VHH binders against A disintegrin and metalloproteinase with thrombospondin motifs 9 (ADAMTS9). Designs and how they scored, part 3

Target 1, 201 residues: A disintegrin and metalloproteinase with thrombospondin motifs 9 (ADAMTS9), of Homo sapiens (Human) (q9p2n4r1735to1935)
Amino acid sequence: LPQNCKEVKRLKGASEDGEYFLMIRGKLLKIFCAGMHSDHPKEYVTLVHGDSENFSEVYGHRLHNPTECPYNGSRRDDCQCRKDYTAAGFSSFQKIRIDLTSMQIITTDLQFARTSEGHPVPFATAGDCYSAAKCPQGRFSINLYGTGLSLTESARWISQGNYAVSDIKKSPDGTRVVGKCGGYCGKCTPSSGTGLEVRVL

## First folded at step 19 (VHH; from q5 with V109I)

Design s4
Fold by OpenDDE, fold request of step 21:
Structure s4 (fold): chain B 201 residues (1-201), chain A 120 residues (1-120)
Amino acid sequence: as target 1 above (201 residues)
Amino acid sequence: QVQLQESGGGLVQPGGSLRLSCAASGFTFSSYSMYWVRQAPEKGLEWVSTITGSGGSTYYKDSVKGRFTVSRDNAKNTLYLQMNSLKPEDAAQYYCAKEPYWGDHTEFIRGQGTQVTVSS
């Protein structure tokens, strides 16, 4: 049984992009093979819940008063703020790239991502320049439910920037992660030390 | 290197006026919103006013609305705060600051400040 998309080409003579069953760490998983016409196909995982629960956002509003966190940190479009942070963006994901050798999600691959606003934002990443008062507004959401994969316990996020803060919650089974990240300006990204590592359920 | 230098503070009687200046250097001044903050004795830092890069929009703390006016001269890389009808509660060290942007990798930047004292 093929263990990657290149082996699918070799064993099955396949040349079309699509979903294939691969043997990953002893279990059959459905993997989307892209670039099957080339010598370097890539493996992607189709996210069952798609855009609604798999997205990354750099929030675009900035408070007039950067020393406060109004509304108990809740986001409001009618705030005393401006929507002029040009680095802002919103990306949602239908598929995410996985490196089957390292079992890490390649968060910067945006081939099957849709940017509906502003600049593209990597997977599992969020940020803002909202306030210097520990008031994160950027959001990211990960839902791997139904894919056969979950994030490992080693998956960690780092905060970057000034006055950067993060509130990240992971489900016990590692299939769901939601995060709020921000600063003045700040963001959170998966730690490069361990990467965004997944395991087969 | 980003540098900000405040000036124009002093001692005035209640009801008096002062005009603060902030000289900026080390960045494209007109590309950034600027703001004023102040710190009174034994109090935390509080926001006073913000002005956008072009100067097209201005925002104020409620307690200073109608009395303070923020402005800027982008040709001179200078930020101003005209303070009229000063009250004792306006007494503080005043600082100008540059709004950050992700790409500039700068911490909260403000000058050394200028002291405003209001006393009869």
Scores: ipSAE 0.866, ipTM 0.951, lowest interface PAE 0.5, mean pLDDT 95
Fold by OpenDDE, look of step 19:
Structure s4 (fold): chain B 201 residues (1-201), chain A 120 residues (1-120)
Amino acid sequence: as target 1 above (201 residues)
Amino acid sequence: QVQLQESGGGLVQPGGSLRLSCAASGFTFSSYSMYWVRQAPEKGLEWVSTITGSGGSTYYKDSVKGRFTVSRDNAKNTLYLQMNSLKPEDAAQYYCAKEPYWGDHTEFIRGQGTQVTVSS
């Protein structure tokens, strides 16, 4: 059984992009092979829940008073704020790139991402310039349920930027992660040291 | 390097007026919102006013509305705060600050400040 998309080409003579069953860490997983006409096809995981539960956001509003956290940190579009952070954006994901050798999600691959607002935002990433008062508004959501994959315990996020704060929650089985991140300006991203490592369930 | 330098502070009687200035350099001044903050003794830093990059919008702390006016001259890279009807509770070290964008700096950048004292 093929272990990657390149092997699919070799063993089956396949040249079309699509879903294939690969043997990954001893289990059969459905993997989307892209670029099968080339010598370097790439592996993607189709997210069952798609855009609704797989997205990354850099929040675009900034408080007039950067020293406060109004509404107990709750997001409100009618806040005493303005939407003028030009680096803001919202991206949702139908597929995510996976490196099957390292078992890492490549968060910066946006081939199957949709940016519905502003600038593209990497997978599993969130941020804002909302406030310096520990008031994160940027959001990210990961749902790997149904893919046969889950995030490992070693998967961690780092906070970067001024007065950066992060609140990240992971489900016990590692298939669901939601995060709120922000600062003045701040963001959270998967750690480069640990990466966004996944395991086969 | 971003540099901000406040001036114009001093001693005034209650009801008096002062005009603060902030000279900015090291960045495209008109591209950034600027704000004034102040810090009184034994109190934390508090926001006073914000003005957008173009100067088209201004925002104020409630306690200074109607008394303070923020403005800017983008040709001169200068921020201003006109303070009228000053009260004892307005006494503080006043700072101008640059609103951050991602990647441009790593801290709450402000100048050395200028002292405002209000006393009879």
Scores: ipSAE 0.708, ipTM 0.897, lowest interface PAE 0.6, mean pLDDT 94
Fold by ESMFold2, last read:
Structure s4 (fold): chain B 201 residues (1-201), chain A 120 residues (1-120)
Amino acid sequence: as target 1 above (201 residues)
Amino acid sequence: QVQLQESGGGLVQPGGSLRLSCAASGFTFSSYSMYWVRQAPEKGLEWVSTITGSGGSTYYKDSVKGRFTVSRDNAKNTLYLQMNSLKPEDAAQYYCAKEPYWGDHTEFIRGQGTQVTVSS
């Protein structure tokens, strides 16, 4: 079985974008091959749970009182706040790009993402500029269940920015991660040193 | 770099008035909301008021509404806080603060503040 999308082209004579089964680390993995009419196709994983459970947010509201964390950090539609953070955005994902050599998710490839508000936000990224009281409001969600992949223990997030803080929760099996991230202003992203590494189940 | 210099504090009797000023430089003043915050000895930092960059909207802590007025002069890069009907509970070191943007590394409190003392 082919081990990447270029091999699918070369060994199978395939020339159309679509789902193909590849042999990755000795196991079968379903990969969406994009750009198959070119010499440099790209590998994507189709997310079984789709946009509703795979999204990234930089939250756009800022508190009138930047020194507080109201409602014990819960988000409220009726907050005393303004929607004026210009770096804000919301992106959701049907597919994510994977580098099959390193087994890393390429979080900045947005080919199969939809940005419904503001700026595009990379996969596994969240942030805000809500308050100086370490009150993270930005959210991301990852759900790899059903893809044949899970995150390895090396997958780690870092917080960036002033007053930055994150609350990252990973499931024991590595298929689910949710994060609340923010600062004044702040974001969390996968560490560049460890990346967002996955393994084949 | 961002510079904020507070002035106008002093000693006043209950019911008196003061006007604080905050001279700003090192950024496009009109592009950012500004805040007044205060700190009494051995107390936490307390928000007092917010004014948007254009000056079109103002917001106040409940206990100062109707007594304090925040304003700005964007031509002079100056933020003001008019404090009327001062109470002993208003005594504190007052600071102005700038709203950040992404990549802004400015500390929230920049100046030394200006002391407001209310005593009979």
Scores: ipSAE 0.514, ipTM 0.833, lowest interface PAE 2.2, mean pLDDT 91
Fold by OpenDDE, last read:
Formats: C-alpha cells, structure tokens, sequence
Structure s4 (fold): chain B 201 residues (1-201), chain A 120 residues (1-120)
C-alpha cells in the first residue's frame, strides 16, 4: 500500500487529485493528494468538521484604553474600541497540509484555506493588538476528530510580541484545541522546536 | 527609531489650565492613533485620551470628559492635550504614546513624560 501521494502515482498510475487511502504508521488513513499531475504531489488531511471548527483569527478591534481588560476579557463587538487593526484577518480551513515524514502539520500552507476577512492567517495561529493588559481576543480552533489523527503531547504554542499572552486548551485525546491569543500587539504560533506534530490514533 | 517628547507641564492652581504637547518622530505620524496616559504617585498607569490618525475621532476617560481636549497637527508631527478646570486628582506624570502595529516595536512606546502639579 502506498505511504504517500508520490507512491500512489507510482503504484496505481494515478494522476488526478483526490482522496486516497495511504498506509500511515501502520494504519490506513484517507489523505487528499494534490498536484498529482506533477512530480511533487502534496498530502492534505480533509477536516471533517471543516471551516466552522478549524479557523485562525487575528482580531481587528483595538481598545480606546489599552491599559485595561474590560468585561473580564470577554469579546464584545460593542466595546469601547475601534475596528482598525489593518493586520487583522480570518482564515478557515477545509484541508490542512501534513508532512508524512515528520508527521507535522504545515501551518503556513493555505492551499485549501479560505480567508474571509483581512489578511490570511496560518493554521493554529491567533493574535491581536487589543490591549496591553493581558486581554487576548484572537482565536484559533483545531478539530481533527474523524481524521484519524491527533496532536501529540509535545505540541506546544509560543507567545510572540509585545505584552503577548495566550490561553490554550487541548482535549485529553488531542483532537481538539482552542486558543485565545493576543497582546499589544501579540500572537501565538505552534512552537518551531517540535512543530505541530500529530499521531495516528 | 520612534521618539516621543512631551512638554508643557507645570504647576497650576485648582481650576487652572495647561496645554501639553508631544513631538513625534521616526514614523509616519498621521498613520497612527495616539494616546495620552498619566501616572500619579503610588498609582498605576491610567489612560486619559485617544485620537485617531486623521484626528477625526477622539475618546476620553470619563473623569476628564468636558475638561480635556486631545488634538493633533499632522503637518507638525505634534500631539496636544488641552487641560482645563484642572483638579488635584489630575496631578500626575503625563505621557504621550503611539498605538503599535505588529512589527513596529516590542515594547510600550512613550516619551519621558511631563509633570503636571495641581496645588493651591
């Protein structure tokens, strides 16, 4: 059985992009092979829950008073704030790229991402320029349920920027992660040390 | 490098007026919202007022509304704070600050401040 999309081409003579079953770490997984007409096809994982639960956001609102965290940190569109942070954006993901050799998600691949607002935001990334008072508003959501994959225990996020803070929650089985990240300005991204590593369930 | 320099502080009696200035350099002044903050002795930093890049919108702390007016002259790269009807509780070190954008800087950028004292 093929272990990557290139092997699918070799073994099956396939040239069309689509879903294929690959043997990954001893189990059959459904992988989307893109660029099958080329010599360098790429592997993607189709997210069962799609855009609604797989997104990354750089929040666009900024408080008039950057020294406070109003509403106990809760997001409110009617806050004493302005929506003028031009670096803001919202990206949702139907598929995510995976490196099957390293078993890491390539968060910067946006081939099957939709940016509905502002600038594209990498997978598993969030940020804002909302406040300097530990008041993160940017959000990211990961839902790998149904894909046969989960994040490993080594998956970590780093905070970057001015007054950057993050609140990240991972499900016990590693299939669900939600995060709030921000600063003045700040963001969170997966740690480059270990990457966004996944395992086969 | 972003530089901000406050001036115009001093000693006034209650009910008096002062006009603070902030000279800005090292960035496109009109592209950024600016704000004033102040710090009284043994108190934390508190926000006073914000003005958008164009000067089209202004915002104030409730306790200074109707008394303070923020403005800017983008041609002169200068931010102002007109303070009328000053009260003893307005006494503080006043700082001018630039709203940040990602990649601009990694710390809270403000000037050295100017001292405002209100006493009879």
Amino acid sequence: as target 1 above (201 residues)
Amino acid sequence: QVQLQESGGGLVQPGGSLRLSCAASGFTFSSYSMYWVRQAPEKGLEWVSTITGSGGSTYYKDSVKGRFTVSRDNAKNTLYLQMNSLKPEDAAQYYCAKEPYWGDHTEFIRGQGTQVTVSS
Scores: ipSAE 0.844, ipTM 0.944, lowest interface PAE 0.5, mean pLDDT 95
Fold by ESMFold2, look of step 19:
Structure s4 (fold): chain B 201 residues (1-201), chain A 120 residues (1-120)
Amino acid sequence: as target 1 above (201 residues)
Amino acid sequence: QVQLQESGGGLVQPGGSLRLSCAASGFTFSSYSMYWVRQAPEKGLEWVSTITGSGGSTYYKDSVKGRFTVSRDNAKNTLYLQMNSLKPEDAAQYYCAKEPYWGDHTEFIRGQGTQVTVSS
């Protein structure tokens, strides 16, 4: 059985983008092959729980008073704030790209993401520029349940930027991660040193 | 590169007035909201006022509304705080601050500040 989308093309003569079963680390995994008309097709995993549970956000509101963390850190639509952070954005994901050689998610591939506000935001990324009081408002969510993959324990996030802070919670089984991230301005992303490694269940 | 220089502080009696200035350089001044903040000894930073990049919107701490007016001259890259009806509780070191953008490595407080003292 093929071990990547290029082999699907070569061994089966397939020319259509779509879902194929691949042999990955000794197990069958359903992979969406994109770019099958080219010499360099790409491998994606279709997210069973889709857009509602797989999203990345750089929050766009900034407080009038940058020295406070109001509402005990809760987000309020009626905040004393302005929606004027130019780097803000919200992206949600139907599929994510995977590098089958390294077994890592390629968070910057947005081919199967939809950006509903502002700038595209990579997978597993959140941030804001809300206040200098370490009051994170940006959120990301990962749900790999049903894909046949889970994150390994090696995955780590880093905070970047001035006053950056993150609160990231990972499920024990590696299928769910949620994050609250921000700064003035700040974001959290998977560490380049660990990447976002997955295993086949 | 980003530089903020506060001036105009001094000693005044209660009920008096001062006009603070903040000379800005090293960035496109009109593109960013600006803040006035203040700090009294052994207290944290206290927000005073915010003005948007265009100068179209201003916001104030409740205790200074009606007494303080923030303004800016984008042609001169200068931020102002007109302080009227000064009270002893207004005494502090006053700083201007620039609203950051992503990738901005500027500290929130960049200048030495300017001291406002209110005495009888």
Scores: ipSAE 0.583, ipTM 0.861, lowest interface PAE 1.8, mean pLDDT 92

Design s4
Fold by ESMFold2, last read:
Structure s4 (fold): chain B 201 residues (1-201), chain A 120 residues (1-120)
Amino acid sequence: as target 1 above (201 residues)
Amino acid sequence: QVQLQESGGGLVQPGGSLRLSCAASGFTFSSYSMYWVRQAPEKGLEWVSTITGSGGSTYYKDSVKGRFTVSRDNAKNTLYLQMNSLKPEDAAQYYCAKEPYWGDHTEFIRGQGTQVTVSS
């Protein structure tokens, strides 16, 4: 079986975007091939749990009182806050791009993302500018269950920005990650040194 | 370099008034919300007031509402705090602070502050 979308095109004469089975690291993996009419098709993984469980957020509210972390860090609709952080955004994902040579998710490919508010936000990224009290409100969620992939233990996040803080929770099997990230202003992103590496289950 | 310089503090009687000023430079003043915060001896930093960049919205700590008025003059790059009906509890070192943006590495407190003393 083909090992990437270009081989699907070359070996099978396929020219339509769609789901194909590829042989990756000796195992079958269902890959969405996009751009099959071109010379450089791209490989995507369709997220079985969809955009409700796969999203990235830079939270747009800021506290009137920047010195506090109210509600023990819980988000409240009734906060004393204003929605004025211009870098805010929310993106959700139906598919994510994967580099099958390195087995890394390409978090900045937003071809199959939907941005419902503000600026596009890369996969596995969250942030805010909520308060100086290290009170992260931005959230991301990753759910790879059913895709045939899991994150490796090498996948790590780095906090960026002033007063930046992150709380990243990974499931033992590597299929679920949730993050709560922020600062004044701050965000978390996958570390460039480790990337967002996956393995075939 | 962001610079904030507070002035206008002094000694007043209970019930008296003071007007604090904060001279700002090194950034586009009108683009950012500004804060007043204060610190009394042996106490932590306490938020007092917030004003948006345009001056269109103001917010206050409950204990100062109706007594303090925050304002700004964007042509002079100056933030003000008019403090009326001062109480001994208001005695503190007062600082102004700038709201950050992404990539802003300024510390929250930048100036020397200005001392407000009220007879206890």
Scores: ipSAE 0.536, ipTM 0.847, lowest interface PAE 2.1, mean pLDDT 91
Fold by ESMFold2, fold request of step 21:
Structure s4 (fold): chain B 201 residues (1-201), chain A 120 residues (1-120)
Amino acid sequence: as target 1 above (201 residues)
Amino acid sequence: QVQLQESGGGLVQPGGSLRLSCAASGFTFSSYSMYWVRQAPEKGLEWVSTITGSGGSTYYKDSVKGRFTVSRDNAKNTLYLQMNSLKPEDAAQYYCAKEPYWGDHTEFIRGQGTQVTVSS
């Protein structure tokens, strides 16, 4: 009946990182406990669909002509562009950190993320600096299916930056969100900044 | 704080030449790509050329290739547009613009521009 990873240590005498069932809001939830060898274990949710469906991108290309949105906004590998946006990056996620007291995903914890390009990008974040013409190229994807969690209706994104635009699509059950975000330069991020509220299904 | 001041416009006959200048201050000029854009009466903004921060790469709108040359003097913080073989369709208010970085709140057009008029 532990309610966090610290209680798993105390009540079960466990000292190994791994998956444990916790009692959260009256329901069982599978939580990966990391840092169990220390005094400060952290709670993570393993993403069943993995890093192919859970990623965050700040797109690194910028158009030579910043006044256009070519290809009807579609991304092309052969664009008239240059890959020189220094804030760019791509991170994919196998697990995400959760604060079990507030029931928020901690988007800035990248312990189980892989940054394959550029700077680390927080979970649920996307952006670019592609053009001034409402042409978002940055993508993020969230897939919580199979985790026992869904985003609550309070999960909101805000656009930040100059000429910023976002197109966010959430599934009705709160398990899937995709975003297309950008500006000149611009990003979209959860409205709370570093967290996204979830509920146990 | 970022300031861009365009100059060098004027009245020329078709086939004539002008050299536009853009004096830049308030930022590390050599770190940023720069643009020339123009606006004719009752038209939207039209891209003309781009030059990278080092000056190593230049790009042009097709209709000005071979006639216009963008350049920069990073020691003088100045962007240039050499305009040769001018045509009536080149008449416009010309602006320089700075490529942004994350957190840049500056509007794309910041100067007053410089008018280029080509007599028909």
Scores: ipSAE 0.578, ipTM 0.861, lowest interface PAE 1.8, mean pLDDT 91
Fold by OpenDDE, fold request of step 21:
Structure s4 (fold): chain B 201 residues (1-201), chain A 120 residues (1-120)
Amino acid sequence: as target 1 above (201 residues)
Amino acid sequence: QVQLQESGGGLVQPGGSLRLSCAASGFTFSSYSMYWVRQAPEKGLEWVSTITGSGGSTYYKDSVKGRFTVSRDNAKNTLYLQMNSLKPEDAAQYYCAKEPYWGDHTEFIRGQGTQVTVSS
């Protein structure tokens, strides 16, 4: 049984992009093979819950008063704030790229991402320039349920930037993660050391 | 190296006026919004006013509206705060700061501050 998309080409003589069953760490998983006409096809995981529960956001508003967290941290578009930085954006994901050798999600691959607002945002990433008062507004959501994969216990996020803060919640089975991240300016991203590592369920 | 240096503080009577200055260097001054904050004894840091890079927009804390005016001279890399009708509650160390941009690698910086004292 093929273990990657290149082997699918070799064993099956396939050249079309699409969903294939691959043997990954001893289990059959459905993997989307992209670039099958090339010598370097890439593996993607189709997210069952799609855009609604798989997204990344850099929140676009900045408070005039960076020393406060108004409304008990709840965002309001009518706040005493302005939208003045181009890095703000919202990206949703239908598929995510996976490196089957390292079992890492490649968060910067946006081939099957849709950016509905502003600048593209990598998978599992969030941030803002909202406030310096521990008032994160950027959001990210991961839902791997139904893919046969889950995040490992070693998967972690780092906060970067000034006054960066993050509130990240992972489900016990590792299939669901939601995060709120921000600062002045600040973001959260998966650790580059361990990456966004997944395991087969 | 980004540097900010405040000046113009002093002792004034209630109802008096002061004009604070903030000299900036080490970055493209006109590209950044600037803001003033202050810290009174035994109180936390509080925001006073913000001005956009071009100077086209200004924002104020409610308690200083109508009394304080923020401005800037981009040719001189200088930020100003004109403070009129000063009250005892305005007494504080005043600091200027640069608003951060996304992706900036510079740490949050402010100057040493300038002391404003309001006393009869």
Scores: ipSAE 0.864, ipTM 0.953, lowest interface PAE 0.5, mean pLDDT 95
Fold by ESMFold2, fold request of step 21:
Structure s4 (fold): chain B 201 residues (1-201), chain A 120 residues (1-120)
Amino acid sequence: as target 1 above (201 residues)
Amino acid sequence: QVQLQESGGGLVQPGGSLRLSCAASGFTFSSYSMYWVRQAPEKGLEWVSTITGSGGSTYYKDSVKGRFTVSRDNAKNTLYLQMNSLKPEDAAQYYCAKEPYWGDHTEFIRGQGTQVTVSS
């Protein structure tokens, strides 16, 4: 059985983008092959829970008083704040790209993402410029349930920026991660040293 | 190389007035909101006021609202704080600060400050 999208093209004569079963690490995995008309098709995982549970946000509101964390850190539409952080954005994902050689998610490939507000935001990334008082408002969500993949224990996040804070929760089975991240200004992103590694279930 | 330099502090009697200035350089001044913050001895940093880049909106700590007025002259790259009806509780080192943007690699950017003392 084919082990990547290029082998699907070569071994099966396929020329259409679509879902194919590949033999990965000794197990069958459903992979969306994109760019099959070219010499360099790309492998994607279709997210069963889709856009609603797979998104990345850089939050656009900034407090008038940057030294406080009002409402015990809860987000409110009626905050004393302005929606004026020009680096803000919100992206949601129907598919994510995977490097089948390293078994890592390529978070910066946004081909099957929709950016509904502001700038594109890579997968598994969140941030803001809301407050200097450890008050993260940016959110990301990962839900791999039903894909046949889970994150490994090596998947870790780093915080970047001044006053940066992250609160990241992983499920025990590695299929769900949620994060709240921010600073003044700050972001969280997967560590470059460990990447966002997955295993086949 | 962002630089902020505060001036205009001094000794004033209760009920008196002072006007603080903040000279700004090293960035496009009109593009950024600016803050005034203050610090009394052995106390934490306290927010005083915020003004948007255009100067169109101003915000104040409740205890200074009606007594202090923040303003800016974008042609002169200068931020101001007019302080009227000064009280002993207003005595502090006053700093101007620039609102950050992603990619700023420094802490909360502020100048060296200017001292305001309120006494008889």
Scores: ipSAE 0.347, ipTM 0.760, lowest interface PAE 3.6, mean pLDDT 90
Fold by OpenDDE, last read:
Structure s4 (fold): chain B 201 residues (1-201), chain A 120 residues (1-120)
Amino acid sequence: as target 1 above (201 residues)
Amino acid sequence: QVQLQESGGGLVQPGGSLRLSCAASGFTFSSYSMYWVRQAPEKGLEWVSTITGSGGSTYYKDSVKGRFTVSRDNAKNTLYLQMNSLKPEDAAQYYCAKEPYWGDHTEFIRGQGTQVTVSS
């Protein structure tokens, strides 16, 4: 059985992009092969829950008072704030790229991402410039349920920027992660030291 | 480098007026919202007012509404705070600050401040 999309080409004579079953770490997984007409096809994982639970957001509102965290940190579009943070954006994901050699998600690959607002935001990333009072409003959501993959224990996030704060929750099985990130300005992203590593369930 | 320099503070009696200025340099002034904060003795830093880059929108702390007016002259790279009907509780060190932007100056940038004292 093929272990990557290039082997699919070699073994099956396939040249069309699509879903293929690959043997990954001893288990058969469904992988989307893109660029099958090229010499360098790429592997993607189709997310079962799609856009609703796989998204990344840089929040676009700024408080008039940057020294405050009103409403106990809850998001409100009718807050005493402005929607003028131009670096803001919202991206949702149907598929995510995976490096099958390192077993890491390539978060910056946006080939199968949809940006519905502002600037594209990498997978598993969130941020804002909402407040300097530890009041994160940016959100990201990861749902790998049904893919046969989960995040490893080594998957961690780092906070970047000034007054950056993150609140990240991972499910026990590693298939679900939600995060709130922000600062003045701040963001969270997977640690470059460990990457966003996944394992086969 | 971003530089901010406040001036115009002083001693006034209750009910008096002061006009603070903030000279800005080292960035495209009109592209950034600016704000005033103040810190009284034994109190934390508190927000006073914000003005957008174009000057088209202004926002105020409730306790200063109707008394304070924030404005800016983008041609002169200067931020202002007109303070009327001053009260003893307005006494503080006043700072001007630049709103940050990712990839630019994201530090909490403010000047050295100017002292406002209100006493009879």
Scores: ipSAE 0.853, ipTM 0.947, lowest interface PAE 0.5, mean pLDDT 95

